VH-VL binders against MKRN2 opposite strand protein (MKRN2OS). Designs and how they scored, part 5

Target 1, 223 residues: MKRN2 opposite strand protein (MKRN2OS), of Homo sapiens (Human) (h3bpm6)
Amino acid sequence: MHCAEAGKALIKFNHCEKYIYSFSVPQCCPLCQQDLGSRKLEDAPVSIANPFTNGHQEKCSFLLRPTQGTFLREYDGRSDLHVGITNTNGVVYNYSAHGVQRDGEGWEESISIPLLQPNMYGMMEQWDKYLEDFSTSGAWLPHRYEDNHHNCYSYALTFINCVLMAEGRQQLDKGEFTEKYVVPRTRLASKFITLYRAIREHGFYVTDCPQQQAQPPEGGGLC

## First folded at step 22 (VH-VL)

Design E2 (from C5 with light chain S32E)
Fold by OpenDDE, fold request of step 26:
Structure E2 (fold): chain C 223 residues (1-223), chain A 124 residues (1-124), chain B 112 residues (1-112)
Amino acid sequence: as target 1 above (223 residues)
Amino acid sequence: QVQLVQSGAEVKKPGATVKISCKVSGYTFTDYYMHWVQQAPGKGLEWMGYINPNSGYTKYDPKFQGRVTITADTSTDTAYMELSSLRSEDTAVYYCARGGTYDWYEGDNAFDYWGQGTLVTVSS
Amino acid sequence: DIVMTQSPDSLAVSLGERATINCKSSQSVLYEDNNKNYLAWYQQKPGQPPKLLIYWASTRESGVPDRFSGSGSGTDFTLTISSLQAEDVAVYYCQQYYDYWTFGQGTKLEQL
């Protein structure tokens, strides 16, 4: 039952000069109870894609998941995230105090960042070997684990940088990688979680339309 | 209304340092990146660097690396750009510009709001 | 760095006529994950900061007249002004924001 909810998109629609978010377009507006059936094309509902994916279906990708629980249920926005790298078969390589692990399950609700383009066939053919050779190096032994410096993130980033170097690309530092690739997705995920939870609790979520903030109140001329 | 208000024009000698401020209003300062762009007289636009005011993370164009420092004061909603070791070639208008990460609410990652610009003249 | 090249460097167009400015990227600025082109167009008038016209290659910024349109994908982009107005005399810049931020050299649009 857990897998079916993780893939559901949210719906955004306009009514009552508000944005209304729900799991589906209701028959009636939850604010004014008017029938929503006859909509102009300009008022067409917009699907908000679920930012979470099954990490085991994401080949050659950087993955993020909560260390505890799931994004939609238990994640509080402050808890530590665990990081992994997928091979071509959806096995998730990840580094912890126990060393490098190869997970065939447990990443069913993840944020994914593709690391390889579909047209990079040469690298795709070598990816699994490269990831395995990298992961079996003495650098990633359990006793070398350090929470602050030699952790799941550094493992993934080091591998990414090895790939970038192999492809003649510039390496990325932690900050650059985080800001460029991780932060945008985690922000989207955070917003999605907020909407999802609000809708789950209340049936819908309402926000102001961005365009309405620009009208200064007409100063009522005192006649 | 979103506003970016920069500090006034500066005249500096070669080797000096200039610090320009960009005060923002009308939005949450920490929700968007703040970029700095250089424009020499009669020339195009050159990106200098940016800051994430929320994290304090900065990145600079290699051309300015080592001379430029971008900072943000979240208490005053003000971004700063400091350029050291000024040269005659640094004579330009400098702009702060709001940029953002991908967001389905705003849908914008381009520079949607700009400061009025600050002229920096470097003369002996 | 992704190099942005505009063409032409300058363009003179009569009022009411169509103006077309091209921009080429040295690399694709199409992000495959979201299928968006990280390309923007700006208008800059003398003594003013640049003004955003188009983002995501084809999305018009709020308050920008309908006569402005952006098209293209990958490496080739076009800004079109369907009917030039006197107030459209300016320098136009393309910008990619796919890999950091780089601008085209600008195109000066003049009235004939």
Scores: ipSAE 0.056, ipTM 0.645, lowest interface PAE 3.8, mean pLDDT 90
Fold by OpenDDE, fold request of step 26:
Structure E2 (fold): chain C 223 residues (1-223), chain A 124 residues (1-124), chain B 112 residues (1-112)
Amino acid sequence: as target 1 above (223 residues)
Amino acid sequence: QVQLVQSGAEVKKPGATVKISCKVSGYTFTDYYMHWVQQAPGKGLEWMGYINPNSGYTKYDPKFQGRVTITADTSTDTAYMELSSLRSEDTAVYYCARGGTYDWYEGDNAFDYWGQGTLVTVSS
Amino acid sequence: DIVMTQSPDSLAVSLGERATINCKSSQSVLYEDNNKNYLAWYQQKPGQPPKLLIYWASTRESGVPDRFSGSGSGTDFTLTISSLQAEDVAVYYCQQYYDYWTFGQGTKLEQL
């Protein structure tokens, strides 16, 4: 059982009028045992990118990870997610009941949302200082932690909004940020987890090809 | 309508300093980065630097570092470019150009609006 | 610094014919996260500032005629004028804005 290393893509291929998912392209179809070597270009395998990344390699990003375990192994879809902000060196700033932490490890399997683009030099050069100055504020002392209102998410969102404000941009509320940036990525992650776990358990996963609804024959307009 | 209007042509001696203005209208000055571009006669375009008018943050091309100063006056919606220790090689048309803005998906962008240019002539 | 190299340096094209200008970057200007190429094309006429034609390698700026198109990805880009008009005589510049801002040396487009 080749333990698909964290970060490997999944493979999707078509055979037996089904979509088959696996960690790699098998020699034979798991359904009909036919050799897959003579595939037509039309049946070329598609790579499904891993939505998880090493958070310590993601600069100036918003990160999500499970509070316990990993997305691929232990995450049940209901457990709380922990969030953090990376500096330019991959240190993850995050807020808990223990105050602001600066993690050099522990975020190796994370969902990442970049907060800067490569050409945003001004903010990139100031990012670490700004994040440190923000994090050393008395607002983020351990005794001020509240599970519902003053937590890891509010820490990250407040920092993000400080950045937006510094750049003269409109701030985002929790709902807007979640809907625009978090939800799309978590949905993708959820799908990937489902596929990954199924493949891990069974060696492959099979889905039905969406039936091309036969477009009704365009009625031949009588010329 | 977005407009960038630059100050008029300048004639300077070597070693002097020139300051060019770029007044903007038709958009929120602080929402976009302002860039400066040099073009020597019959030559290509060279980026000099930019400013975030909102924060005052500046970045310069190393070629101009130490001689160029870009500033912004948000009360008048005007960007300035000052070039000191002028040399004959600094004889050029200088342009202000509107860049992009802070964006998580795109970041800074191409220069969509330009000033009319300011000719600076450095002669003994 | 990313170096932008245009080819050719000059081009003469007959009216109604296709003009093609190439631009090569020394490094990729494709950002993988958003799948965008940080490349622009400008037109400059004598005594005028540059005018933006194309951004994101292939997106036409508002008011730019349909005969202008940009293509390419990564390091190799092309500006195409499908049918040259007399008003298209100008110098054209490519620009990357992925890593700072650098321009190609320009291509002079003339009418035959």
Scores: ipSAE 0.352, ipTM 0.767, lowest interface PAE 1.7, mean pLDDT 91
Fold by ESMFold2, look of step 22:
Structure E2 (fold): chain C 223 residues (1-223), chain A 124 residues (1-124), chain B 112 residues (1-112)
Amino acid sequence: as target 1 above (223 residues)
Amino acid sequence: QVQLVQSGAEVKKPGATVKISCKVSGYTFTDYYMHWVQQAPGKGLEWMGYINPNSGYTKYDPKFQGRVTITADTSTDTAYMELSSLRSEDTAVYYCARGGTYDWYEGDNAFDYWGQGTLVTVSS
Amino acid sequence: DIVMTQSPDSLAVSLGERATINCKSSQSVLYEDNNKNYLAWYQQKPGQPPKLLIYWASTRESGVPDRFSGSGSGTDFTLTISSLQAEDVAVYYCQQYYDYWTFGQGTKLEQL
């Protein structure tokens, strides 16, 4: 069983002319073994924000998670991603070959994109009704599921575009939405996953000061 | 190059209706919201509403809801604002102003181009 | 309903001196997801329409002199004219465009 770890942050501190990443300031420098009492650090540790959130605490949002497993433990950067839309109570509506699911759990480690933007907050009072009515239409029955053109992503984007039309906004093209709003967040997540796993496995991660290694964009399929 | 040209000043009696035009040039009319703003003599600016000229979608400030109608004619690149049941306190200069684009995430914006204004005087 | 309140209502400054106008919103106009403040400043001279000076709280509109600057975030914003010129005598308005489009009451800037 894999549990979500949303909300945790990493720290970075400077010692031995290196940047050292960890979950907390260790008692001794992992490189030189010197005691790291508060007087030993050149600069205060800095926090690196966790890009993942508990999707069940998000309202009216587009969520991404790995189809299998979790981002931090299992995601390899190439496996399919699953998407869904939260209602105002954090229930995640998502479409698969089993039809529309209304998940109260399983999205605790998600990438979140808020869908209600400035000048759209009046939609919140109708959101749950619109999402439910949309989801019970015959378009989203299990047998209509198709991997390429009628899937979890097209379900989510079609609903978003219904909301945008009701608000007099431009429709979102799949490619444009993905490149402008999804990819930047998955790129940040990929970098965080790399650091997190190294720290989990070895207790810390080290890079040369002042340059950090760049992580190339990760490949991954959306369902 | 961008220009918003409004129709001329009008004198109206209480209870009448006024319709002001705003003809645009120098940009694609259907790519931007068109807003309308009231400025009573010696007073500040008050937003009245807008139209998406591409879709016809409108939104109004509640204080004007029911009396204001904003329309667009894409064949002439002209927006219109019609204010009904005129009162003495509706005496004001009325501006059209170009707003942001319809983009979901960062479309909304300030008003970068304004018409020259149309004085409407309501008196008997 | 986001109310915009400017201070002072009027201000007199000498040519070449610094002018500062404040604007306070009743609610935050910062959208944290994109880290943008939905706040603009306009200049209006008698008999003319308003002219956009600043948008996103601190971004100067094209063609606006660099003596105009905007600052602040959330609920508190400032327009600064670093060295007043004669042509800067006008009424200045702040505007939020986070939820509807509401303007401050205006600040009349006069030459002392």
Scores: ipSAE 0.573, ipTM 0.789, lowest interface PAE 1.7, mean pLDDT 88
Fold by ESMFold2, fold request of step 26:
Structure E2 (fold): chain C 223 residues (1-223), chain A 124 residues (1-124), chain B 112 residues (1-112)
Amino acid sequence: as target 1 above (223 residues)
Amino acid sequence: QVQLVQSGAEVKKPGATVKISCKVSGYTFTDYYMHWVQQAPGKGLEWMGYINPNSGYTKYDPKFQGRVTITADTSTDTAYMELSSLRSEDTAVYYCARGGTYDWYEGDNAFDYWGQGTLVTVSS
Amino acid sequence: DIVMTQSPDSLAVSLGERATINCKSSQSVLYEDNNKNYLAWYQQKPGQPPKLLIYWASTRESGVPDRFSGSGSGTDFTLTISSLQAEDVAVYYCQQYYDYWTFGQGTKLEQL
């Protein structure tokens, strides 16, 4: 199964001693033009899951998106990312210089980190109330916004830590959360963006196999 | 190295309260959840609740809610379980067991170290 | 709550033979984000506390012999003892720790 909840997936298959990436298995190998029936592939095609999801279908999750545009079309790896937290109905609470917004749209291509872990699902009943009460406090008024110390990320992490305290869990510091949970997902997303754009522009993308598999010549039988 | 040592057997009357201790050594007491498990004679295991010894946060099985109190004394590295309003059906061996850590991600875990058990007999 | 059901309630196995104990949960105990099953197996001998054998469904605890293995995912799990030893005569419990901590009713393993 492809990623049923994710957007368009990619595939990788092995032919002509190369890894070939595409949106679907093509009729012919783009390198040698041989027919690509399933019986002729050395390895089964591997589906590469789309790391992006519709954030409005995610409950109780930390979301990332580019502040401007979308990941697949516009993101250059250097532009600002914006973050938010979904309630149980897919409304994305996010803090900016305009205060706390409650978005019903705009997060359809997001990186998502589920915040409720095993043994925390009892919090789902109280989540929406906690998030709303947190968001209407005076701490998150528009004029309090500050790029370095009181921003969308500190808003989200402060809320997460309130939830963790209520559940008897260890508090998260920004560095640990970012390094362990955000960075791996953004690295996967960056790889996917690179592949996606190359396939969109050229129809396919090719890399060398990290280890060449021995493949004797079939026509002579010697070797 | 890691050891959980429980207090000795108790005989109680219906309606009384019992308090069982669990003294730990060989690890940092405040780094792990401490759980309590009941095992009636000839029967299986039943989870009662836990404490985070660092914060004092507790969680109980609804079956025991209102009758069980779990506490921790970090100065002596000792957890306690107190069960009130005892009934004959509370006759059982009670275990303390070390659980997982408090980490948000993958902190919960199975019980890797257990106390030796404390028999509580409730008889009229 | 998640109910854990073991089968059989008891079994007898000859020394050197394979023993298989099944455990079924009423709900999935797989957390798909980390791809881990929140399931453990314990061994308990008379007069002793339970001893952890396996956690995360298939990871052996340190010091547990290779003949013990766990398998399964989601709702269906199996503990296998590949070649029964006399010391393996005990009661075995599965436990989920996905939502609360609940145990199966136990399986008594006897020597034929």
Scores: ipSAE 0.578, ipTM 0.797, lowest interface PAE 1.6, mean pLDDT 89

